Miniprotein binders against Ribose-phosphate pyrophosphokinase 1 (prs1). Designs and how they scored, part 15

Target 1, 284 residues: Ribose-phosphate pyrophosphokinase 1 (prs1), of Archaeoglobus fulgidus (o29666)
Amino acid sequence: MVILVGGTNGLMALKVAKISGLPLCYSHVDRYPDGEKYFRFASNIDGEDVVIFNSMHPNPDEIIFETLLIAETAYSNGARSVTCVFPYFAYARSLDTVKGEALPIKTVVKVLKAAGVKKIITVDFHLQENVFGVEHVDLTGMEKLAEYCLEEFSDSFTVLAPDEKAAFWAEKFAAKANCDVVALRKIRIDAENVIIDDLRTGVEGDVVIVDDIVSTGGTVCQAARIAKRAGARRVFVACTHAILARDAMMRILESGIEDIVSTDTILSPVSHVSVADVIASALS
Below, E stands for the ipSAE of ESMFold2; O stands for the ipSAE of OpenDDE; V2 stands for 0.75 times the mean of E and O plus 0.25 times the DockQ between their complexes.

## First folded at step 12 (miniprotein)

Design q1 (from j3 with E28R L42M Q71E L82M K94E Q107R T108R E114K; at its last look DockQ between E and O 0.64; V2 from the best seeds 0.00; counts 0 for: pae E 5.7 > 1.5, pTM E .567 < .8, other shape alone 3.061 > 2.5)
Fold by ESMFold2, look of step 12:
Structure q1 (fold): chain B 284 residues (1-284), chain A 117 residues (1-117)
Amino acid sequence: as target 1 above (284 residues)
Amino acid sequence: SPEDKIEKLAEKIEELLQLIEKLIDAIRKLAEKGDPRELLKMIYELAEAIWRLFDELLKLGNPDIAEEVLELAEAIMDLMEMIYRLARQGSPEELRDAIKRLAELIRRLADKLKQLS
């Protein structure tokens, strides 16, 4: 049957096990004195369908390698299949490269397949398409985020997508919240600099900026300033994956953003919305 | 050995409790000065230290420890929400009470770790 195992960033496995009643496999993860990884299953997984949980932040290279070790070790110990749940999947920035540039997602997919990974489950995968060549289920946290924002932020708001690509997630959020979506447009000033175009129409009332990823916070802070200039009363941020690189939290605090929330795909001070039930449902 | 790993974790927990005492002092300064910026920085640093501890605790592979980790994660999320919404209805007294609850959960975890050694 199905048995869950969590890697280094695998708190989600505990949450899903509690919700679903699926058994949690116990394991020993350590390092040798020279820094090499050690892994051993402590539970019997012979004949089981193993589901590995390992979010790819903050240490994506280590997590990817660890996941390969767990997958191969599972098969060596009689596992029937291996599924990976990556609540946050790193290296999914773009499929567009110039000559000589690495395409890291291709490398990651190749090694996961070589380790025998049969199915991949993600939450709000940035590339929005199946790049894996194996079964891929992409789940969404946007409905859960919309419910949280309606209950905790404001009972009435406009959804603002900070750029055209964010509109995909903003529309999923807004469908649940039953509200309008406005998308900002980026204007390139030169080869190295981009600004976000002003809103062409005013906005009244509260605004929630929605995106899948918030990293340095620069984009959401700029979008918040634009929304305020256009008439917004309060501006909030909701995202699936709060990376919050550098001083993002201080930047957000100083920008006039009232509050920010994310899901628990990446653990952070703002990861108040759990997607564990969404993932658990996908495993049943 | 496994017992050495547990003892080192208990030492890290004791260091976290000392950080919590310093945080209580910072909350008093917030109530006097009304500026939350340094307090928010300290709370973020505490959260990061607790998240790093979760990694080591989960590696023990113990169901009772896993339950403690989940409860602690929920408590720190509640604390962080209160801090970000100071303007809502939060107060230094409520924040202090939440931190005391966090300290109690950490001490309970430390006791449970000592029972494993």
Scores: ipSAE 0.154, ipTM 0.591, lowest interface PAE 5.7, mean pLDDT 81
Fold by OpenDDE base, look of step 12:
Order: C-alpha cells, then sequence, then structure tokens
Structure q1 (fold): chain B 284 residues (1-284), chain A 117 residues (1-117)
C-alpha cells in the first residue's frame, strides 16, 4: 500500500503516511494554460494498493475529475487497487430530489465506481450510509472534537444539534464528552421558509453546537441565538468540515458564538483538530 | 517546466509576504479602532493563501519540498491558531509579533525553494 501525495489534501496524506509508516508515492500535478489538467505518477506503483487523498474542497467538480483521472492512471500503471480517502465528501447533502432535479451523489458514485475505485474512506460522511456500492469506511472526528472542546472551551457543556440531521453527530460528540444532547427541530412552513422550534427547556451553562458541516454559518448562527435566548452562558461550535468563507466567519462571531473548532478535513483558521491519526489507524 | 513552476511558487510566496506586511500595517491602524473584524478577514485570506501554497508545493512531487512543508505546516497551523485567537482577544502587539513569526516561517519555505531551484 502506498499513499499518494497529490491533488488536494496532500498535507493530510503526508501526516497519515508519517503516522502509519506507509510509504509515500509522489505525483506531478499541474495545469496547462488552457486549463487542462496534467497528472503523472513520480514512482512505480505496479502491484500496489494506491491510496488517493483528495478532500472535495474547494472545487468539488475539479477534484472529482482529478480523482477519476488518477484512479484510471493508477490502474493503467499496474495498481492492484485504488482506495480513495475523501475526508470531506461533497455532493452528499441530500438523497431527496424533486422532479427534474439532479441527484449529484448518484453521478459521483457512478463515475468513481466506473474508474475502478474499490474502497472509499470518509470522515463524518453527511449521508451517514454507504451509497457507493463499494466498500465504505466512515470515520469520525467527533471524538477528537469533543476532546478539544473539553480542553479548550469548557469543562462542562450541553451539546446542541442545530437540526434533526445533526443529532447523529451530536450524539457521537456527546458520548465522548459524557454530556447531554439537545436537538433543535426544523419546521418547514412552506417551500421557502424554515423555522426552528425554540428550545422548550432552558439551557444552563455552556453550549457546544455540533454539526458535521458548517458552510455559510447560517444554521449554527440561528442555533446560537436560540441557545442564548434559552439562557446559555457561552456558545461554541464544533464541526468536522468547515467550509467557512471569510464572511461566514464574521457572521458566526457576530452571532454571539464564543469560538469555533473544526478538523483538518478542510484546512481553515479554525482547523485545530487533526483526524490524521484516525485515518492512519483505518489504513494500517 | 518544474523550474518554471518553482519560480511561480516563489512569486506566490513573495505575494504572501506582502500580504503579511499589509496585515501588519492594518493592525497598526486598527489598534486604535478596536474592531477585529477587518483583521479577521485579512487573517482568513492569508490562511487560505497559505493552504493553497501548500497544495501547490506538494503538487511538485518533490520529496524534499514535501518534507519541508510537513515540518513547517504544524508550526504554521499552530501559529495561525494563535493569530486567530490574538486577533479576537489579544493585544495588537502580541498579534503583530505572531504575524511576524508567521512571516519567518514562510520565508523559510522561500529559502528552501531557492535551494531546490
Amino acid sequence: as target 1 above (284 residues)
Amino acid sequence: SPEDKIEKLAEKIEELLQLIEKLIDAIRKLAEKGDPRELLKMIYELAEAIWRLFDELLKLGNPDIAEEVLELAEAIMDLMEMIYRLARQGSPEELRDAIKRLAELIRRLADKLKQLS
């Protein structure tokens, strides 16, 4: 087994290789002036199980294509198998569609399988199930996040799931932190308007809002406001995948959130927790 | 060519260093106003630029560069965390010092690239 350094998330690949002791395989990745991608393995991978690290941020379309290209190239060069590690896996927000609407996850899964990917490893995969039709291992950053929060944020807190879907993650987090979970409920009023049911019970002390992904920050900001109204002392946020833009960060801070932490599945200013050891353990 | 790419990366590093200088200047100016939001914005932009640089460096497929990136990445990440915290609750002086330390780490990358070119 060799760990490919290439694409996105190369730093994760390096960290995992260091921890696991697995050998590295380097690659040359570039773009032509016209935007076409160039890829070449820098070493012999004949007979090897190749592990590709490629977190699907910031350009999921590009990263998916790159992954396909690498996988097919690996097999063309004699790879025995290709495993893809997608710490963050994009296009996995929903399985629900309306008439005429695309289901990107179906397409993504189809093309990955067609490229010969044999195994997929994710960290806190949003859909919480194997949709790939191949071996899938979903790891979690929630335990590490919980440890961090206990050390850096508060020694005692209530975990708040900002919506019903987040409860799954919140429970994992809370189990490690040995604390209670409160889940907010989203109530859809109409096609365009969603309200969050207010906390019926007061919250005492510190609150950690837990979700797998924080993108715009809207959801966690709303949860924070609710928590504050319910009597929370301090409100923190923990998430695995921080797809935070600069404006999102400002919004979060302005919402009364004291601090936020994420993992290195996506590198950000708040990526204070590494899941490299978790991934390494899954590979070794 | 690989050499051309190294040169481009060196230029990007210089751009980062310039961004750092701008940030330092901004800190001096904003220290009087006490609004960390603008600083946080700049810090975030800087962080993103650094992460992009790491990706590009690793895409060279050079083990020596990769090793250097790995060695520095942890330090840079820790420092970015510190910078982020200081921007919110630290003194302007502490923040400036941390940013200067960041610049030093980035310069080390530049030096390493020069050695490999």
Scores: ipSAE 0.687, ipTM 0.852, lowest interface PAE 0.8, mean pLDDT 90
ESMFold2 (binder alone), look of step 12: mean pLDDT 78; pTM 0.755

Design q2 (from q1 with L58F; at its last look DockQ between E and O 0.56; V2 from the best seeds 0.00; counts 0 for: pae O 2.1 > 1.5, pTM O .794 < .8, other shape alone 2.8 > 2.5)
Fold by ESMFold2, look of step 12:
Structure q2 (fold): chain B 284 residues (1-284), chain A 117 residues (1-117)
Amino acid sequence: as target 1 above (284 residues)
Amino acid sequence: SPEDKIEKLAEKIEELLQLIEKLIDAIRKLAEKGDPRELLKMIYELAEAIWRLFDELFKLGNPDIAEEVLELAEAIMDLMEMIYRLARQGSPEELRDAIKRLAELIRRLADKLKQLS
């Protein structure tokens, strides 16, 4: 088993190789003048089980296509198998569609499988179900996030899940932190808009809002307003994947949220919690 | 066939290094008089540029460069975290000092690339 360096978040691949003791292999990645991708292995991978790291952010379409190129090239150069680590897996927003809408996760899974990907490893996969049709291991960063929050944010807090689906991750986080969880309920206003229902009871002390993904920050900002109205002293955010789209970082900090932390599945100014050791354990 | 020539990866890396230096200089100047919103926005852009630089360096397929990046990356990431926190609640002098140290580490990466080219 060899770990390929040269995909997105190559630092993660290097950290995982160092922790696991697995050997590295290398590649040259470039572009033709017209923008078409170029890829070549710079190591002999004949007979090897190749592990590809590609976090699907910020350019998921480009990264997905690159993954297909690498997988096909690995097999044409004698690889025995291809495993993909996608620390953040894009296109996993929903399995529900309105008439005429694409369901991109089906397309992505289909092409990955067609390229011969044998095993997929993810961290806190949003859909919470196996859609891949190949071996899938979903890991969690929630215990590492909980440790960080206890050490760096507050030694005592309530965990707040901004909706019922976030409760899945919030419970994992809270189990490690040995604290209570409160889950907010979303009220659907129309097909595209919801609000988070107010808390039925007050909350005292510090609060950590926990979710797998923070994108524009709207959900966590609304949850923070509710928590503060209910009596929270300080409000923090912990998430696995900090996309922080558009002006999210500014919006979050201006909303009165004390701080935010994420894992390194997506690198950002707040990606202080590494999941490299969790991934390394899954490969050994 | 000549039109199929591979894009020069080293020139892209040089452009990223120049962008990073410009962002560092602009952030240092803003630390004294800057709007907190503009300062944080520029720090976010700096972080994105540094992460792209890492990815482009790994695409070279050179083990010595990859090891140098790994050696410096923890210090660079720790400084980025410090810069982020200082921009929110630190003195301008502390922020400028952290930015200066980051610039020194980026210069080390640039020097390593020139040494191997």
Scores: ipSAE 0.665, ipTM 0.817, lowest interface PAE 1.7, mean pLDDT 86
Fold by OpenDDE base, look of step 12:
Structure q2 (fold): chain B 284 residues (1-284), chain A 117 residues (1-117)
Amino acid sequence: as target 1 above (284 residues)
Amino acid sequence: SPEDKIEKLAEKIEELLQLIEKLIDAIRKLAEKGDPRELLKMIYELAEAIWRLFDELFKLGNPDIAEEVLELAEAIMDLMEMIYRLARQGSPEELRDAIKRLAELIRRLADKLKQLS
């Protein structure tokens, strides 16, 4: 087994290689002036199980195509198998569609399979199920996030899931932290308006809002306001994937959130927790 | 060519150093006005630029570069965390010092690239 250094997640690849002791495989990746991608393996991979690291941020379309290109090239050069590690997997927000609406996850899965990808590893995959039709291992950063929060934020807190979907990860987090979980409920008034039900019970002490993805920050900011109104002393945020746009970070800070932590599935100023060891353990 | 790529990366590094200088100047100005929001925005932009640089470095396919980048990346991540904290809670002097340390790491990277050209 060799770990490919390249793509958009090279730092993760290097960390995992260092931890696991797996050999590295280097590659040349380039782009022509017309936008076409170039890829070449810089080492012999004949007979090897190749592991590709490629977190699907910030340009998921490009990253997906790059992964396809690498996978097919691997097999053309004698690779025995290709495993893809997508710490963050994009296009996995929903399986629900309306008439005429695309379901990108189906397309993504189809092309990955067609390229010969045999195994997919993710971290806190949003859909919480195997949709790939190939071997899928979903790892979690929640335990490590919980450890960090206990050490750096507060020794005692209540976990708050900002919506029902987040409860899954909040529970994993809370189990590690040995604390209680409160889940907010989203009430859809109409197709465009969603109201979050207020906490019926007061919250005492510190609160950690837990979710898999923080993108615009809107959800966690709303949860923070609710928590504060319910009596929370301090409000923190922990998430696996911090997509955080520029304005998202400012919004979070302005909402009264004390601090935020994420993993290195997506590198950000708040990526204080590494999941490299978790991934390494899954490969070894 | 590999040489062309290295040159382009060197240019990106220079751009980062310019961003750092702008940030240092902003710190001086904001220390007087007390609004950390603009500073945090600039820090975030800097972080994004650094991560993009690392990705490009890894794409060179050079093991020597990769190892150096890993070491520097870890150090830079630590510094960015510190910078973020200092921007919120630290003194302007502490923040400036941390940013200067960051600049030094970026310069080391530039030097390494020059050695490989």
Scores: ipSAE 0.331, ipTM 0.724, lowest interface PAE 2.1, mean pLDDT 87
ESMFold2 (binder alone), look of step 12: mean pLDDT 74; pTM 0.704

Design q3 (from q1 with A66M; at its last look DockQ between E and O 0.73; V2 from the best seeds 0.00; counts 0 for: pae E 2.9 > 1.5, pTM E .773 < .8, other shape alone 3.031 > 2.5)
Fold by ESMFold2, look of step 12:
Formats: structure tokens, C-alpha cells, sequence
Structure q3 (fold): chain B 284 residues (1-284), chain A 117 residues (1-117)
């Protein structure tokens, strides 16, 4: 088994290789002047099981195509199997669509299967189920995030899920942190409008808002305002995947949120919690 | 040709190194003036530039570059975390020291890349 570092988050791939003792597979990756991807193996992978590491951020479409290109090239060069590690897997927002709306996770799954991907490993996959039709291992960073928050943020806090979907992740986090969980509820006012309901009771002390993904920060900022109105002393954020637009970081910190932390599934200024050892254990 | 593509990638890497040095200099000056919100924004931009640099370095496909990149990346990520905390907590002397250490690590990386050419 050899590890191939894809076009993104190569630092995690290198850490995983070091921890697991698995050898690296070298390659040349580039882009032609017109923007087309170039890929070539620089190592002999004949007869090997190839593990492709690629986080689907910041350009998920290009990263997905790159992964297909690598997988096909691996088989053309004698690879026995291809496993993909996607520390962050994009396009997993929902399985529900309105008329005329694309369901891109189905498209992504189809092309990955068509390229011969045999096994997929993810961390805190948003859909929480196997949609791939191939072997899928979903790992979690929530316990490591909880350990970090207890050590670096506060030794006593309430966990707040910013919506009911986030409660799944918040409960995993809270089990490790040994604390209470409160979930906010979205109230549908009409077909296009949803608000987050205020807390039904007060909260005292520190609060950690927990979710798997933080993108623009709007949801966590609204949850933080609600927690502050309910009596929270300090509000922190922990998430597995910190996408964070350039303005989101400052918006989050200026909203009264004391600090934010994420795992290294997406590298950012706040990606202080590594899940490389969790992934390495799954590759054994 | 493969050699031409490696040369073009090396030019991209040099441009990123120049951007990173410019951002480090700007952060050094901003740390003296004490505007913490602008300082944090600039630190975020520096971090993004550094991680683009690492992603481009790994595309070279050179075994000793990949090993050295990991060693420097671990040190640089530790420093970026420290710089982020120090910028928020108002520790100007420690912040300046951390920025100096970051600049040294970036220069070590640049020197190693120059020696490989």
C-alpha cells in the first residue's frame, strides 16, 4: 500500500504516512496554460494498492476531476486497487432537492465508482450514511475537538448545536467532554423563511457551539447571539471542517465569539486539531 | 516536457515566496502600530499564502522536498498558531519574536530550494 499526495492538504497525507509507516508514491502535478490538469506518476506503482489523499476544498470540481484522473492513471500503470481518503468531502449538503435542482452527490458518487475507486474514507461526512455503493469508512474528529476545547478554551461549558442537524455532531463532542447539550431549532415561518428559535431557558457559563462544517459563519454567529442573550459568559466554536471565507473569520470573532478551532481536514489559521492519527489507524 | 513543467512550477513557488515575505514585512510593521483587527486579517492572508506554497511544493514530486516540507510545515503551523494567539492577546514583544522565527523558517525553505536548483 502506498500513499499518493493529491493536490490539496498534502501536509495531512505526509503526517499520515509518517504515523502509519506507509511509503509515499511520488508524482508530478501541474496545470497547462489553458487551465487543464496535468498528472504523471513519478514512482513505480505496479502491483500496489494506491491511496489517494485529496481534500475537496477550495475548488471541489477541479479536485474531483483530478482524483478521477489519478485513479485511472493508477490502474493504467498496474495498480491493484485505489482507495480515496477525502478528509473533507464536498457536495454532501443534502439528499433532498426541489424540482429542477441538481443533486450533485449522486453525480460525484457515479464518477468515483466509474473510475474504479474501491474504498472511500472520510472524516465527519455530512450525510451520515453510505451513499457511495462501495466500502465507506467515516471517521470522526469530534473527540479530539472536545479534548482541545477542555484543555484550551474552558474546563466547564455547555455544548450548543446551532440547529437540529448539528445535534448529531454536538452529541459526539459532548459525550467526550462529559457535558450538557442544547440544540437550537429552526422555525419555518413560510416556504422561503426560517429563523432560529431563542433558547427556551437561560444558560450560564461558557458555551461551545459545535458543528461539522463552518463556511460563512452566519449560523454560528446567530447561535452565539442567542446564547449571549440567554446569559452565556463566553462563546466558542468547534467544527471539523472550517471552510471560512476570508470575511467569515473576522465576522465570527467580531460577533462576540471568543475563539474558534477546527481539525486539519481543511487547513486554516484555526486548524489546530489534527486527525492524522485517526486516519492512519484506519489504513493500518 | 516534464522539465519545462517543473521549471514553471518553480517560478510559481518563487512568486509565492515573494508574496509571503511581503506579508511578513507588512505584519511586522502592523504589529508595532497595534491595530489588532487589521493584524488578524493580515495573519489570515499570510496563513493562506503559506498553505498555497506547501501545496505547490508537494507537486514537485521530489522526495527530499516532501520530507523537508513536512518538518518545516509542522514548525510553521505551530508558529502560526502562536502568532494568531499573540495577536489576539496583545503580547507585542512575543509576537515580534514569533514573526522573526517564522521569517527565519521561510528563509531556510527558500535557501533549500535554491540549493536544489
Amino acid sequence: as target 1 above (284 residues)
Amino acid sequence: SPEDKIEKLAEKIEELLQLIEKLIDAIRKLAEKGDPRELLKMIYELAEAIWRLFDELLKLGNPDIMEEVLELAEAIMDLMEMIYRLARQGSPEELRDAIKRLAELIRRLADKLKQLS
Scores: ipSAE 0.484, ipTM 0.751, lowest interface PAE 2.9, mean pLDDT 84
Fold by OpenDDE base, look of step 12:
Structure q3 (fold): chain B 284 residues (1-284), chain A 117 residues (1-117)
Amino acid sequence: as target 1 above (284 residues)
Amino acid sequence: SPEDKIEKLAEKIEELLQLIEKLIDAIRKLAEKGDPRELLKMIYELAEAIWRLFDELLKLGNPDIMEEVLELAEAIMDLMEMIYRLARQGSPEELRDAIKRLAELIRRLADKLKQLS
């Protein structure tokens, strides 16, 4: 088994290789002025199980195509199998569609399979199920996030899921932290307006809002305001995938959130937790 | 060509160093106003630029520098965390010192790239 360094979040690949002791496979990746991708293996991979590391941020379309290109090239150069590690997997926000609406996850899965990908590894995959039609291992950063929060944020807190979907992640986090979970409920008033039900019970002490993905920060900011109104002393945020745009970070800080932590599935200024060891354990 | 890529990376490093200088100047100006928001925006921009640089560096596929790149990356990540904290809670002097250390790490990376040319 060899770990390919290429694409996005190559630092993850390097860390995983170092921890696991697996050899690195190197590649040359380039882009022509017209936007076309160039890829070449710099190592012999004949007979090898190749592991491609490629987090699907910030350009998921490009990353997906790059992954396809690499996978097919691996097989054409004698690879025995291709495993893809997508610490962050994009296009997995929903399985629900309306008439005429695309379901990108189905397309993504189809083309990955067609390229010969035999195994997919993710970290805190949003859909919480295997949709790939191939072997899928979903790892979690929630336990490590919980450990970090206990050490760096507060020795005692209540976990807050900002919506019903986040409860799954919050429970994993809370189990490690040995604390209680409160889940906010989204109430749809109409097709365009969603309100969050206020906490019926007061919150004492510190609160950690837990979700798998923080993108715009809107959801966690709303949750933070609710927690503060309910009596929270300090409010923190923990998430696996921080897609945080610059404006999102400012919004979070202005919302009364004390601090935020994420994993290195997507590198950010708040990526204080590494899941490299978790991934390494899954490969070894 | 590989040489062309290295040159482009070197240019990006110079751009990062310029961003760092701008950040240092901003710290001097904002130390008087007490609003860290602008500093945080600049820090975020700098972090993104650094991450993009590392992605491109790793795409060179040169095994001879990978270990050192990893070490530098880890050091930079730790320092960025510190910078982020200091921007929120630290003194302007501490923040400036941390940013200067960051500049030094970036220069080390530049030197390493020169060795590959």
Scores: ipSAE 0.590, ipTM 0.825, lowest interface PAE 1.0, mean pLDDT 90
ESMFold2 (binder alone), look of step 12: mean pLDDT 72; pTM 0.685

Design q4 (from q1 with L40F; at its last look DockQ between E and O 0.89; V2 from the best seeds 0.00; counts 0 for: pae E 1.7 > 1.5, pTM E .745 < .8, other shape alone 3.099 > 2.5, unsure alone 69.64 < 70)
Fold by OpenDDE base, look of step 12:
Structure q4 (fold): chain B 284 residues (1-284), chain A 117 residues (1-117)
Amino acid sequence: as target 1 above (284 residues)
Amino acid sequence: SPEDKIEKLAEKIEELLQLIEKLIDAIRKLAEKGDPRELFKMIYELAEAIWRLFDELLKLGNPDIAEEVLELAEAIMDLMEMIYRLARQGSPEELRDAIKRLAELIRRLADKLKQLS
């Protein structure tokens, strides 16, 4: 088994290789002036199980195509198998569609399979199920995040899931932290308006809002306001994948959130937790 | 050519160093006016630029460069965390010092690239 250094989040690949002791395989990746991608393996991979690291941020379409290109090239050069590690997996926000609406996850899965990908590893995959039709291992950063929060944020807190879907990860987090979970409930008033039900019970002490992805920060900011109104002393945020648009951090800070932590699935200024050891354990 | 690519990366490093200088100037100004929003924006822009640089460096397929990136990455990440914290709670002087340390780490990358050219 060799770990390919290429694509996005190459630093993760390096860290995982160092921890696991697996050999590295380097590649040359470039782009022509017209936007076409160039890829070449820098070493012999004949007979090898190749592991591709490629977090699907910030350009998921490009990254997906790059992954396909690498996978097919691997097999053309004698690779025995291709495993893809997508710490962050994009296009996995929903399985629900309306008439005429695309379901990108189905397309993504189809093309990955067609390229010969045999195994997919993710970290806190949003859909919480195997949709790939191939071997899928979903790892979690929640335990590591919980450890960090206990050390750096507060020694005692209540975990708050900002919606019902987040409860899944909040429970994993809370189990590690040995604390209680409160889940907010989203109430759809109409197709465009969603309200969050206020906490019926007061919250004492510190609160950690837990979710898998923080993108615009809107969801966690709303949860933070609710927590504060319910009596929370300090409010923190922990998430696996911090996409954090430019204005997201400012929004978060203005909402009364004390601090935020994420993992290195997506590198950000708040990526203080590494999941490299978790991934390494899954490969070894 | 590989040489051309290294040169382009060296230019990107210089651009990062310029961004750092702008950030230092911004800190001086903000210390007077007290709006942290612009400061955080600049910090995030700098962080993103650094991460992009790392990806591009690793895409060269050079083990020596990769090793250097790995060695420096942890230090840079720690400094980014410190910068973030200092921007929220620290003095302008402490923040400036942390940013200067970051600049030194980035310069080490530049030096390494020069050695490989």
Scores: ipSAE 0.683, ipTM 0.851, lowest interface PAE 0.8, mean pLDDT 90
Fold by ESMFold2, look of step 12:
Structure q4 (fold): chain B 284 residues (1-284), chain A 117 residues (1-117)
Amino acid sequence: as target 1 above (284 residues)
Amino acid sequence: SPEDKIEKLAEKIEELLQLIEKLIDAIRKLAEKGDPRELFKMIYELAEAIWRLFDELLKLGNPDIAEEVLELAEAIMDLMEMIYRLARQGSPEELRDAIKRLAELIRRLADKLKQLS
């Protein structure tokens, strides 16, 4: 088994290789003047099981196509198998569609399988189930996030899930932190607007809002306002994947949120919790 | 093409150093009525540019560069967290010092790339 460093989030690949003791293989990645991607292995991978690391951010379409190129090239050069580690997996918003909507996870899965991908490893996969039709291992960063929050944010807090779906990850986090969990309810006002219903029992002390993804920050900022109204002293955010789209960090700075932390599935100024050891264990 | 790739990476390093100078200027204006929104936006843009540079360096397929990137990643992540916190709660002098340390690490990458010409 060899780990390719030429994909997106190559720092993760390097860290995982160091922890696991697995050998590296190298590649040259470039673009032609017209923007077409160039790829070539710089190591002999004949007879090898190749592991590709590609976090699907910030350019998920380009990264998915790159994954297809690498997988096809690996097999053309004698690879026995291709495993993909997608620390963040895009296009996994929902399995529920309205008439006329694309279901892009189905498209992505189809092309990955066509390229010969045999095993997929993710971290806190948003759909929470195997949709791939190949071997899938979903790992979690929630225990690592909980440890960080206990050490760096507060030694005593309540865990708040900003909606019912986030309760899944909030419960994993809270089990490690040995804390109570409270989940908020979302009430849809119209197609573009959702509010979070008020807490019924109040909260005391520090609160950590937990979710897998923070994108625009609107949900966590609304949850923080509700927590403050209910009596929270300080409000923090922990998430696995910090996309931080648009002005999310400005929105967080202007809210009542004291601080935010994420894992390194997406690198950012707040990605202080590494999941490299969790991934390394899954490859051993 | 290897020479072209090294030249493109040198341009990216120069862009990072220019972003650092803009941050130093923004810090100088902090006591005068600086807008913290612009300072944080520049810090975020700098961080993203650094991570993109690391990915591009690793795509060269050079083990010596990969080793240098691995050695620097921990220090740079720690500095970016420090810069983030100092922008919110620290003195302008401490923030400038942290940004200058970051510039030193970035120049180390530039020196390594010059060796490979």
Scores: ipSAE 0.623, ipTM 0.799, lowest interface PAE 1.7, mean pLDDT 85
ESMFold2 (binder alone), look of step 12: mean pLDDT 70; pTM 0.649

